VH-VL binders against o97563. Designs and how they scored, part 3

Target 1, 195 residues: o97563
Amino acid sequence: CSCAPAHPQQHVCHSALAIRAKISSEKVVPASTDPADPQKMIRYEIKQIKMFKGFEKVNDIQYIYTPFDSSLCGVKLEANSQKRYLLTGQILSDGKVFVHLCNYIEPWENLSFLQRESLNHHYHLNCGCQITTCYAVPCTISAPNECLWTDWLLERKLYGYQAQHYVCMKHVDGSCSWYQGRLPLRKEFVDIIQP

## First folded at step 1 (VH-VL)

Design n4 (framework fv_necitumumab)
Fold by ESMFold2-Fast, scan of step 1:
Structure n4 (fold): chain C 195 residues (1-195), chain A 120 residues (1-120), chain B 107 residues (1-107)
Amino acid sequence: as target 1 above (195 residues)
Amino acid sequence: QVQLQESGPGLVKPSQTLSLTCTVSGGSISSGDYYWSWIRQPPGKGLEWIGYIYYSGSTDYNPSLKSRVTMSVDTSKNQFSLKVNSVTAADTAVYYCARDEGFYDAFDIWGQGTLVTVSS
Amino acid sequence: EIVMTQSPATLSLSPGERATLSCRASQSVSSYLAWYQQKPGQAPRLLIYDASNRATGIPARFSGSGSGTDFTLTISSLEPEDFAVYYCQQYGSTPLTFGGGTKAEIK
């Protein structure tokens, strides 16, 4: 399984839902109602849900589904444990919540305070910004609404300091730039909405 | 209606181990929905979180106490326990057991508290 | 660790008055904040969770607001039974931490 790199903000912007949940149980289930289909999925029963995105589509999530095989990007979550996860995913046409390895899946305790704040207040408002991953020099902005993501270049990490402590925020003039949680976020938020 | 009740000695000598038990009634401790915590309050002071345990035995402790604290769970008795090693006068406090509230790490149910005094 | 600061330490008011209690976090805790009420000799009682949601059985006169680092608990009209110590608690990260408390006392 191979995933294109994506910033946490991009994961939230491109996913149908983002939730915090604890996994209470797991069960192997058929991938379809066709008895001849040997494909399997894992169904996780989730508890202690908080929703950051998806209220328009679902309001009560009991289960999430993921492919059984890791070669099909199936994700393994620890059931019946103290771990709380941030999960991003898609809502299938039959209403099932689908999660796979290329979604943003992170133990809740690994998230920075800016990331937790951004899940509630910032990511969804700034999906108009373009985040571009820098792998090598030179790496320069090509558009005013572009933020350059340098964690790979500087730290050789998918999610380094920049992903943890900055959000790509849109300004009143349509340009975007990296924003830290230590700045007066409320004032800047108001300036973006109503100058 | 779930209730929590602390039990254990009210007096512990310096350098000894403080041992407390919380009994859960009206509900099962073997629930994937909740964590179970210990919180203490020195006389006339504020609240300090000690740690929590999940019914599987998984724990997380306050770093300020981690080297001296152990929590355990006994699902057959519907109880969880706290041990604090090498106590000093600074460990004198009312000790509460508490349950997390479903979606949050907020404590929706508390025991009545038990006063533990550390003195010679 | 995240340090929680409550102000004022003591709030002196009369029954029927509006009470406003402040809680400040040393770094952003988003909305991951709870408020508790504690009366002498009793365990704390959960009032508010997720900054603004009332716990089951809590009267409508209690309300919470705020996000990030600045939070407020408001009691719209104090009843005699509301004179107690109030604590805020963050759960944005472990260790879970409490404020130093605000004592609401009769003027």
Scores: ipSAE 0.006, ipTM 0.472, lowest interface PAE 10.5, mean pLDDT 84

Design n5 (framework fv_necitumumab)
Fold by ESMFold2-Fast, scan of step 1:
Structure n5 (fold): chain C 195 residues (1-195), chain A 125 residues (1-125), chain B 107 residues (1-107)
Amino acid sequence: as target 1 above (195 residues)
Amino acid sequence: QVQLQESGPGLVKPSQTLSLTCTVSGGSISSGDYYWSWIRQPPGKGLEWIGYIYYSGSTDYNPSLKSRVTMSVDTSKNQFSLKVNSVTAADTAVYYCARDSLEWLSDYYYGMDVWGQGTLVTVSS
Amino acid sequence: EIVMTQSPATLSLSPGERATLSCRASQSVSSYLAWYQQKPGQAPRLLIYDASNRATGIPARFSGSGSGTDFTLTISSLEPEDFAVYYCQQYGSTPLTFGGGTKAEIK
């Protein structure tokens, strides 16, 4: 399985839902109604604790679905434990919630305080900003609503310091820049710190 | 209702290690929604934050103390602990453990909403 | 680190009077500010969080206000049990820092 890199903010902005949940059980189910199709999915029964995104489409989610094989980007979640997960995913045309390895999926304990705060107050308001991954230098902005994501350049990992401690926030003039810390969204340049 | 209680020796000799344990009751340390903090207060002085620990073992320490401080968590006993190395008379204080509430059910950060009663640690020869 | 400064250091008032306690941060902490009450021999008790929100069980006479760098705790009419030391604390960034405290003492 291979995934295009995406900042946590991009995952929330591009996913149909974002929730915090515990996993109650798991069950292997058929992937299609065709009895000759050998492909399978895993269905997880969840206990939804909080919804951060998805209110327009669903209220309470009882099941989520993921591919059975890791080569098809199936995700493995720990069932019948006290572990809480942040889950992002898509809502299929039949109403099923679908998650896979390329979604933003993390044990809740692994999230920084800013990421937890951003799930509640920042990410959904700033989806108009563009986050661009820097793979090599030079790396420069091509539009004023762009924030450069440098974890790959500086730490050679997907979720480094910047992903954990910064949000790309929109200013009143429509431009965007990185926000660090716990300041209210003021939409003015002087209050936003660049890394 | 969650309660916290500190325990450990009340007297420590200079240059030795100060060791304290906080026992959590009425709730699980493994919830994932809370940080667990240590705060100290020297006699007649104000409050100083020492650090916090997450049940996964992730820590953040006050830089002024980071070289001497270690925190750990024991989820099976529902406890977290503090060690301060190479103590001096300046480490004499009442030590408190506290729960730092980051639960977003009410869409708020609640601060340190549950505290232990505190334990006095005196550093003297 | 963010330095928290409280004033006055001591406040001498009589029961029934209004108390106003100030807390100033060396840099903006937005609304990420808590107030605690501490009585002799006791642990601190959370009064206010997010600058203005009263914690569960805290009487309506306690109120908080302010944002950014300047914050105030107001006790509208002091009761005998309110004479204590009050601390402000920022949680906008680590290390978490407390003010030096304001002692409310009976005149």
Scores: ipSAE 0.012, ipTM 0.498, lowest interface PAE 8.5, mean pLDDT 84

Design n6 (framework fv_necitumumab)
Fold by ESMFold2-Fast, scan of step 1:
Structure n6 (fold): chain C 195 residues (1-195), chain A 120 residues (1-120), chain B 107 residues (1-107)
Amino acid sequence: as target 1 above (195 residues)
Amino acid sequence: QVQLQESGPGLVKPSQTLSLTCTVSGGSISSGDYYWSWIRQPPGKGLEWIGYIYYSGSTDYNPSLKSRVTMSVDTSKNQFSLKVNSVTAADTAVYYCARGRYSYGYFDYWGQGTLVTVSS
Amino acid sequence: EIVMTQSPATLSLSPGERATLSCRASQSVSSYLAWYQQKPGQAPRLLIYDASNRATGIPARFSGSGSGTDFTLTISSLEPEDFAVYYCQQYGSTPLTFGGGTKAEIK
């Protein structure tokens, strides 16, 4: 399974849903009601802590589904733990919430202060911005709503400093540019500000 | 608006290499959201996916072409290319380049297509 | 490879009628299915992705449904410009595969 690199903002923008949740249990289930379909899925029972995107489509999510095989982009999540995840995903035609390896899935503890702030205040509001991966020099703005993403060029990383500490924000004139949030001095202040 | 345009010779001799280039305008080929693909259509027949390339150079090809295909990307020119080795009359088709979304790829933009005829 | 089968091969209808096109996958593709329209001499045009989502600029008369192995494209009321060949495509696994097409023609 391979995934096109996408900035966390792009994942939120392209997903039907973004939530913070704990995984309560897992169960292997058939992929469809068709008895001839041999494909399996993993159904995770979740405890939804907070929703960042998807309010208009779903209110409470009890289960999420992912392919069983990693070759089909199945995701393995840690069940029966206190681990919190940021999960992004799609809502299938039958109402199931579907999550796979190419979605943005991160332990909550791994998210930067700006990423946590951006889930509430920035990402979903700035989906009109285009984030373009800068692969080689020269790399120049081709449209006013474009932000150049340079983590691959500068750090050879999918999620480097820029992905973790910047959001591509739309200005009132329709143009976009990178925004960097302020880092609080103490951990306890992060808990006050974040959702 | 994103546009794709195929270019290359319309006539290739049997056993030679078919070489096509797709030029992308109105959008960057270096975007992480997209795979760039070639799809062909023999006259009067359906569509056959050839393969895709990611901006990093990662490729996936249709096994039915028996390793005769190579794709490459040139991000500085905003182009990607297809080579099909050892062509036969069965390779006669309209060749389309297309942009695929995410890892699996549905194709949201297509080039107009270029007819390649294999004959001597 | 996942084989995509479309039916009927040809669909003869009059403008204003409802068209129902079927696409069946040999294995489950979940909701990873797209529909395309192709007119003579033109490239295919994306109509539907993720089984039921209309692509940008596609008229509301086009709708998609289904999941797993059985999918349907519905055109609620055929316009003259809708007479074309329609292809389904799965992207649940590689190689990406297309159906053989359904030709919608005027009777």
Scores: ipSAE 0.000, ipTM 0.426, lowest interface PAE 19.6, mean pLDDT 83

Design n7 (framework fv_necitumumab)
Fold by ESMFold2-Fast, scan of step 1:
Structure n7 (fold): chain C 195 residues (1-195), chain A 123 residues (1-123), chain B 107 residues (1-107)
Amino acid sequence: as target 1 above (195 residues)
Amino acid sequence: QVQLQESGPGLVKPSQTLSLTCTVSGGSISSGDYYWSWIRQPPGKGLEWIGYIYYSGSTDYNPSLKSRVTMSVDTSKNQFSLKVNSVTAADTAVYYCAREDLGIYYESSFDYWGQGTLVTVSS
Amino acid sequence: EIVMTQSPATLSLSPGERATLSCRASQSVSSYLAWYQQKPGQAPRLLIYDASNRATGIPARFSGSGSGTDFTLTISSLEPEDFAVYYCQQRSDWPLTFGGGTKAEIK
């Protein structure tokens, strides 16, 4: 399984659905109605806690589907626990919600404050911005609505500091730039304002 | 310094709509750095968060109140408002408006509060 | 919703004594926890944010600690003006929730 790297904002912008949910149960099911098709899927029964994206296409989500095999980018989710997940995914033509490893899937407790708030307010409003991953130097802006994503270049991580603490935000003139989210308190600032 | 001040009727009849406005002075409401919230406290009891509004108009409400609550923002007057529909005696409380700083620091808190206004729901 | 439980409900102490107030979350809130002080007839006042950071203007005798589900507010030596109700609040998830409060009163 191989996935093109994508910033959390891109995952939300390019997915049909983004929800917070608990996993109630799991079941192995056939991938299609064709009995000759040996492909399998895992169907997770979910308890949807909050929807961030998808309101226009779905009213209620009871099940999500993922490939059985990890080689086909199947996702393993912990069932029958208090763990909450952020899940992004697609809605198939038959109405099934499809989630795989290349979607943004994260335990809710692992998300930064800015990421949680961006799911409610920032990501969906700023999908007009282009986020471009920097893999090597030189890496330069090619359009005014572009934000350069440097986590891979600087930290060799898919989701480093920038992905966790910045959102690419559109200005009134149509240009975009990184918005600094909540960061750990800087000592220099504390020393100035708090004796 | 930033100041918040609540205003609105102190008495509302059961089944009617409770309407309050918060006026912000000493700072602009038209900023991406803040959420603007309403929090209430029934007499002798604890604090309950009602909801917040962002300067863009985006809102989130306490699920226990979501069906009855709306918030709005008026950036030209530097104000934000709360409406609670179909009130009952359980809605009797001191209502506070408050600012939450979203800045560059991990501040998970309300840094400025209005003085509070008592709203009594009674016939 | 995340339920915040404070203990004890009432803390009876004399000036000069150390006060230790507890706050427990039903689920992990990481460090997204604040403490407020409220005196009768007044709005709450922010004391501690992000579990352990003292807000501007708050005396050094106030300190916060903890992460995850268990948090503590400590007042190293009570002053007469510290007798008030104290609330913890989580910011980890919506809806924002407060604890039931701990009343610090004179013995």
Scores: ipSAE 0.000, ipTM 0.479, lowest interface PAE 13.8, mean pLDDT 84

Design n8 (framework fv_necitumumab)
Fold by ESMFold2-Fast, scan of step 1:
Structure n8 (fold): chain C 195 residues (1-195), chain A 123 residues (1-123), chain B 107 residues (1-107)
Amino acid sequence: as target 1 above (195 residues)
Amino acid sequence: QVQLQESGPGLVKPSQTLSLTCTVSGGSISSGDYYWSWIRQPPGKGLEWIGYIYYSGSTDYNPSLKSRVTMSVDTSKNQFSLKVNSVTAADTAVYYCARDSGSYFDEWYFDLWGQGTLVTVSS
Amino acid sequence: EIVMTQSPATLSLSPGERATLSCRASQSVSSYLAWYQQKPGQAPRLLIYDASNRATGIPARFSGSGSGTDFTLTISSLEPEDFAVYYCQQRSDWPLTFGGGTKAEIK
């Protein structure tokens, strides 16, 4: 399984839901009702603690589904533990919540202060910004609403300092730039940007 | 029930370093739902937020104190600590450790406080 | 930094009376405001968060109102245990700041 790099903000913006949950149990289930179909899924029973995105689609989520095989991007989560996860994913046409390795799935304790704060309000308000990954120098913006993501370039890892401590924030004039930690009064920005 | 308790010397000489520790009991400091702060109160005055620390070691400090303040966390001991360098009489205060409200309310309202410890700066 | 100004500094009332405490921010804090109660020798206790929501265990006689820059804490009928110092706090911007406090004392 291969996943394109995506910033936490992009994951939240491009997912149908984002929740914090504990995993209470797991069960291997068939991918279809045809007993000759060898494809399997893992169904995790969750205890939903908080929802950050998805209110318009679902209120409470009891189960999430992921492919059984890692080659099909199946994700492994620890059941029967006190571990809390941030889970992002999609809602399928039949109402099932589907998650895989290319979604943003992270132990809650691994999230920075800014990431936790941004899940409540900042990420979804700034989905109009474009985050572009820098792989080599030179790396320059091609549009005013673009923030350059340099963790791969500078730290050679998916989630470095910038992913953990910055949000790509939209300004009154429609341009975007990285903001670290100390966020200005947000209601004024919303009122100006969305007349 | 989670409880916070401050400890450290109650007397510090001018120009020395003030050092305090907060011990968390009945719950884990490694809970990602909470941020841990120090807040002080000079005698007869109001409250001043000093800074926060997250169990990962991430910190932010009040700009008025930033050049003199360092916080650290020891998850194995369930403790976090405050150091204030180059103290003066103006640093005489009751020092509280506090937990933000986390997931119960929106972050940065303090729903759990230690008892407070008086630190006097005098020669 | 956002400066929080509380008035009056001291409020002298009798038990059973209504108390009204004011908190003003130097710039808009939306609804990101809390109220705390502090009794002598004790740590502060959270009363109200997000301007108007009572914290768990807080009696119904305490209510908060306001938005933007002007906020009010109301105690509908003072009980003896309500005589204390009250502080407002904003969490709209860094650093977190508190008001100077209002002392409610018995006449």
Scores: ipSAE 0.000, ipTM 0.469, lowest interface PAE 11.4, mean pLDDT 84

Design s1 (framework fv_solitomab_arm2)
Fold by ESMFold2-Fast, scan of step 1:
Structure s1 (fold): chain C 195 residues (1-195), chain A 121 residues (1-121), chain B 106 residues (1-106)
Amino acid sequence: as target 1 above (195 residues)
Amino acid sequence: DVQLVQSGAEVKKPGASVKVSCKASGYTFTSYTMHWVRQAPGQGLEWIGYINPSGGYTNYADSVKGRFTITTDKSTSTAYMELSSLRSEDTATYYCARDSYDFWSGYLDYWGQGTTVTVSS
Amino acid sequence: DIVLTQSPATLSLSPGERATLSCRASQSVSYMNWYQQKPGKAPKRWIYDTSKVASGVPARFSGSGSGTDYSLTINSLEAEDAATYYCQQWSSYPLTFGGGTKVEIK
């Protein structure tokens, strides 16, 4: 499967839910109760630590579902560990929480200070901004509510420095611009930008 | 060990500006978000804004937006609020309060003693 | 904005009685925080993350709830518990507080 690039802010804005959770167990389950349906899913039992988005549809999530096959964008999560994940996903018509490879899924310890703060404070409020990926130069703003995302251009990475340390923020006049959190330590900057 | 100490009471005329300070001690100032909450006489608590001292991020409540600025001085571990174009409705006790270490909990764990701002002619 | 409604506005009880303070949110929230405020004083941290009591808070206090309905309970009220208690959500900005419940000891 293939996924369109999306900034963490876009993932939060376009997902039905965003949570922090641990994975307790996994089971292979049928995709439906119809015995003629050969499709399989993986069901992960989670321990929900915090919900950042999804309150209108669900409060406490016990299970999340993902396709069994990687060709169908199934995602593999580490069960029976102390690892915490940020998970974004959708809620299916039958109430199942659905997570796939193209959602924003990240070990919590890999998130920057700004990303952790932005899950509660910034991303949700700025979903009116348009984030546009730059693939080549020249790359110029085409609308006042647009922020240009340059991680692919500068680092050839999906989640580079800009994804980790900037939020596209809306101003009172409807325009948007990049808002930078605290500057990374010099060593962290070197780890992101290879000389 | 954590303390937030605020500046003294202010009496201002309508249309004036007021600046209140909140000096932090006992922790790493830049590691915690600082919030401002006000309370009109005999009323409940109203959140009015925050600043993240590390990044300089600010967010303001709609009730004060356009008249309210929060700043910090990292060298003195001090947060400031400034409210301009004062109205009688701004008469309140203003508190600074620290967000807990887990920025995800949104729990205001230590509070300043409060600064009373009276707007009267 | 998420609106928090606290009830009752005032609760008058005798020492040794059990008090239950309610806080209802206009939208589901993941957790609720509570603060104690005595007249002329700043609010104090009291309960966080729905059910966790702050350091220094007496064991007679507890919190519970989920979704839109949350409560703070005081088992066996003592005179020093007379105060106004405010609930607060942080699931979205702006941060919002309930109107407060004033606990009075007879």
Scores: ipSAE 0.000, ipTM 0.442, lowest interface PAE 18.0, mean pLDDT 83

Design s10 (framework fv_solitomab_arm2)
Fold by ESMFold2-Fast, scan of step 1:
Structure s10 (fold): chain C 195 residues (1-195), chain A 119 residues (1-119), chain B 106 residues (1-106)
Amino acid sequence: as target 1 above (195 residues)
Amino acid sequence: DVQLVQSGAEVKKPGASVKVSCKASGYTFTSYYMHWVRQAPGQGLEWIGYINPSGGSTNYADSVKGRFTITTDKSTSTAYMELSSLRSEDTATYYCARDEGFYDAFDIWGQGTTVTVSS
Amino acid sequence: DIVLTQSPATLSLSPGERATLSCRASQSVSYMNWYQQKPGKAPKRWIYDASNRATGVPARFSGSGSGTDYSLTINSLEAEDAATYYCQQYDSYPLTFGGGTKVEIK
């Protein structure tokens, strides 16, 4: 399976759904109702759900679905554990919530303070910004609403320091630039989360 | 600001039903789970259930399962608990509490509703 | 069900003394929350996710622990700290609380 690099902010902006949840169980299920179709999926039962995006499109989420095979970008999540996951994904035509390896999927404890704050306060408000990955120098902006993402270039990581500690924020003039979370109320945002 | 305001005290006979309300204000009602916790006089806290106001999904403690129902009215941002076939051991102060979600903790609590079951 | 055992049941100390409240879980948990409750009032979130103080909680309060053993410490007890403190796990359903530790000021 191969995924195009995407910043956490891009994942939230481009996903239909962004939630935090625990996995209570797993079950292998058929991919379709056709008995002749050999494709299978994993269905995860999720609990203790907090929604950051998508509550207008789904009323109640009991299960999420992912391909069985990792070669088809299937995700392996720990069931019946204390681990909380940040999950992003799409809502299929039949109403199923679908997640795969190319979505933003991360143990909650691995997220930085800024990333946790940004899920509630920053990412969804700044989807008008364009984040462009830098692979080589020179790397220059081509539009005023563009932020250059350099984790790959400088750290050889998909999610390095910049992805963990910066948000691409839109200014009143329509331009965008990186913000490091030096908001006057940074700590208070963690304590008072608003969807 | 964020508040949960509960209905007033109830006195019921054994076998009756009681319905307690919890009105939320200051936040998006459907974005947070609502839990119910009870406390018998002089005793500790006991979790009895939750509701997801967005979809209506519920989960109840075994101690009340079969007699306990949690519902919501989204138009008034109000959660309700209803406990039927009341017994003397159901005498308690009942609290609604908002699941903050972010840290899996109850950040806002109602003031409590005392339910007394006596013959 | 995860059983939480708090000790001591009652702690009577003088102002300025250090108080340590214990909460032990019957199995390993990743999170432990603490709530403060004064007589006749609803509980208040006090410490969450083991060690974080809720907004407005004085710096003299701290939470620590992991696995099965958690504690709440008050470095220098004040009169307004008289209350019952409950630990709570949110690892699995049903959610459970400890029996509480009552802190009394002499």
Scores: ipSAE 0.016, ipTM 0.538, lowest interface PAE 6.3, mean pLDDT 85

Design s2 (framework fv_solitomab_arm2)
Fold by ESMFold2-Fast, scan of step 1:
Structure s2 (fold): chain C 195 residues (1-195), chain A 124 residues (1-124), chain B 106 residues (1-106)
Amino acid sequence: as target 1 above (195 residues)
Amino acid sequence: DVQLVQSGAEVKKPGASVKVSCKASGYTFTSYTMHWVRQAPGQGLEWIGYINPSGGYTNYADSVKGRFTITTDKSTSTAYMELSSLRSEDTATYYCAREYSSGWYEDYYGMDVWGQGTTVTVSS
Amino acid sequence: DIVLTQSPATLSLSPGERATLSCRASQSVSYMNWYQQKPGKAPKRWIYDTSKVASGVPARFSGSGSGTDYSLTINSLEAEDAATYYCQQWSSYPLTFGGGTKVEIK
């Protein structure tokens, strides 16, 4: 399984669903009702804590589906634990929620303060902005609504400092630029970023 | 001083529509999600929906879906609920309430500020 | 939908006694909130995140619980505590409230 790089904002903008959830249980199920199809899926029973995106199609989600094999981009989630996940995914025509490895899936504790704030207030409102990944220099803006994503260039990471601490925000004139958010005032955050 | 002030009592016939307002003051209106909760006479609390004023995104309980609309007017920091095709079982006190959330390592949600309530009576 | 069952429906005690209110969820929830409501008034957030007391709430109130079982305790009941208390889950939409426990002073 191979995934195109995408900023957390792009994942939220391009997904039909974004939720925070715990995983209650898992079950291996057939991929289709066709008895000749040997493919399997994993169905996770979830405890939905909050929905950030998807209200137009679903209110509460009981199950999410992912391919059985990791080679088919199946995702493995820890069931029956205290761990909370941010899950992004698609809502299929029959109402089923489909999640795969290339979606934005993170333990909630791994998300920065700005990312948590952005899930509620910034990402969805700024989907008109284009985030472009920089792989090499020169890397220059080709449109005024473009933000250049440099985590690969500067840190050789998919999700570096910029992905964690910036949102590409649209201005009143239609242009976009990186926004860092307000600085957290809590001591716990300071202790993590400033050990 | 954070306050939510609701419009006055309404008496409606079955089949009519009602629109209730909730005016916010003392905080940044667009920074907090607004919920609507109703309570039938002598009964408990029932959540019926919310609106995120920043994005205009709404979510409604199945009991009112298709008849219920929540809107906002950012210029007056006011949230509105409108319930159509009223039935006798819609008779209740309707409350607006502000969502409090924490974006740190643990997200804890609750409704920390409530309006005084608007009584809606549906009778023939 | 997550159903919250509160017990007892009514609790009648004398001042100074300990009151324990129960809230059971039909499925496991991450935390529980509690609201106090007096007749003719809007609810007030009383306890949130299972065990944290809201600003202005007397220290005699506490909350505890995990999974499907949660409780609100009043260590030494006072006359001003007479009210209906509602638990509320925020683990899944639609948001749901318990049926309430009415605390009465004898």
Scores: ipSAE 0.000, ipTM 0.469, lowest interface PAE 14.1, mean pLDDT 84

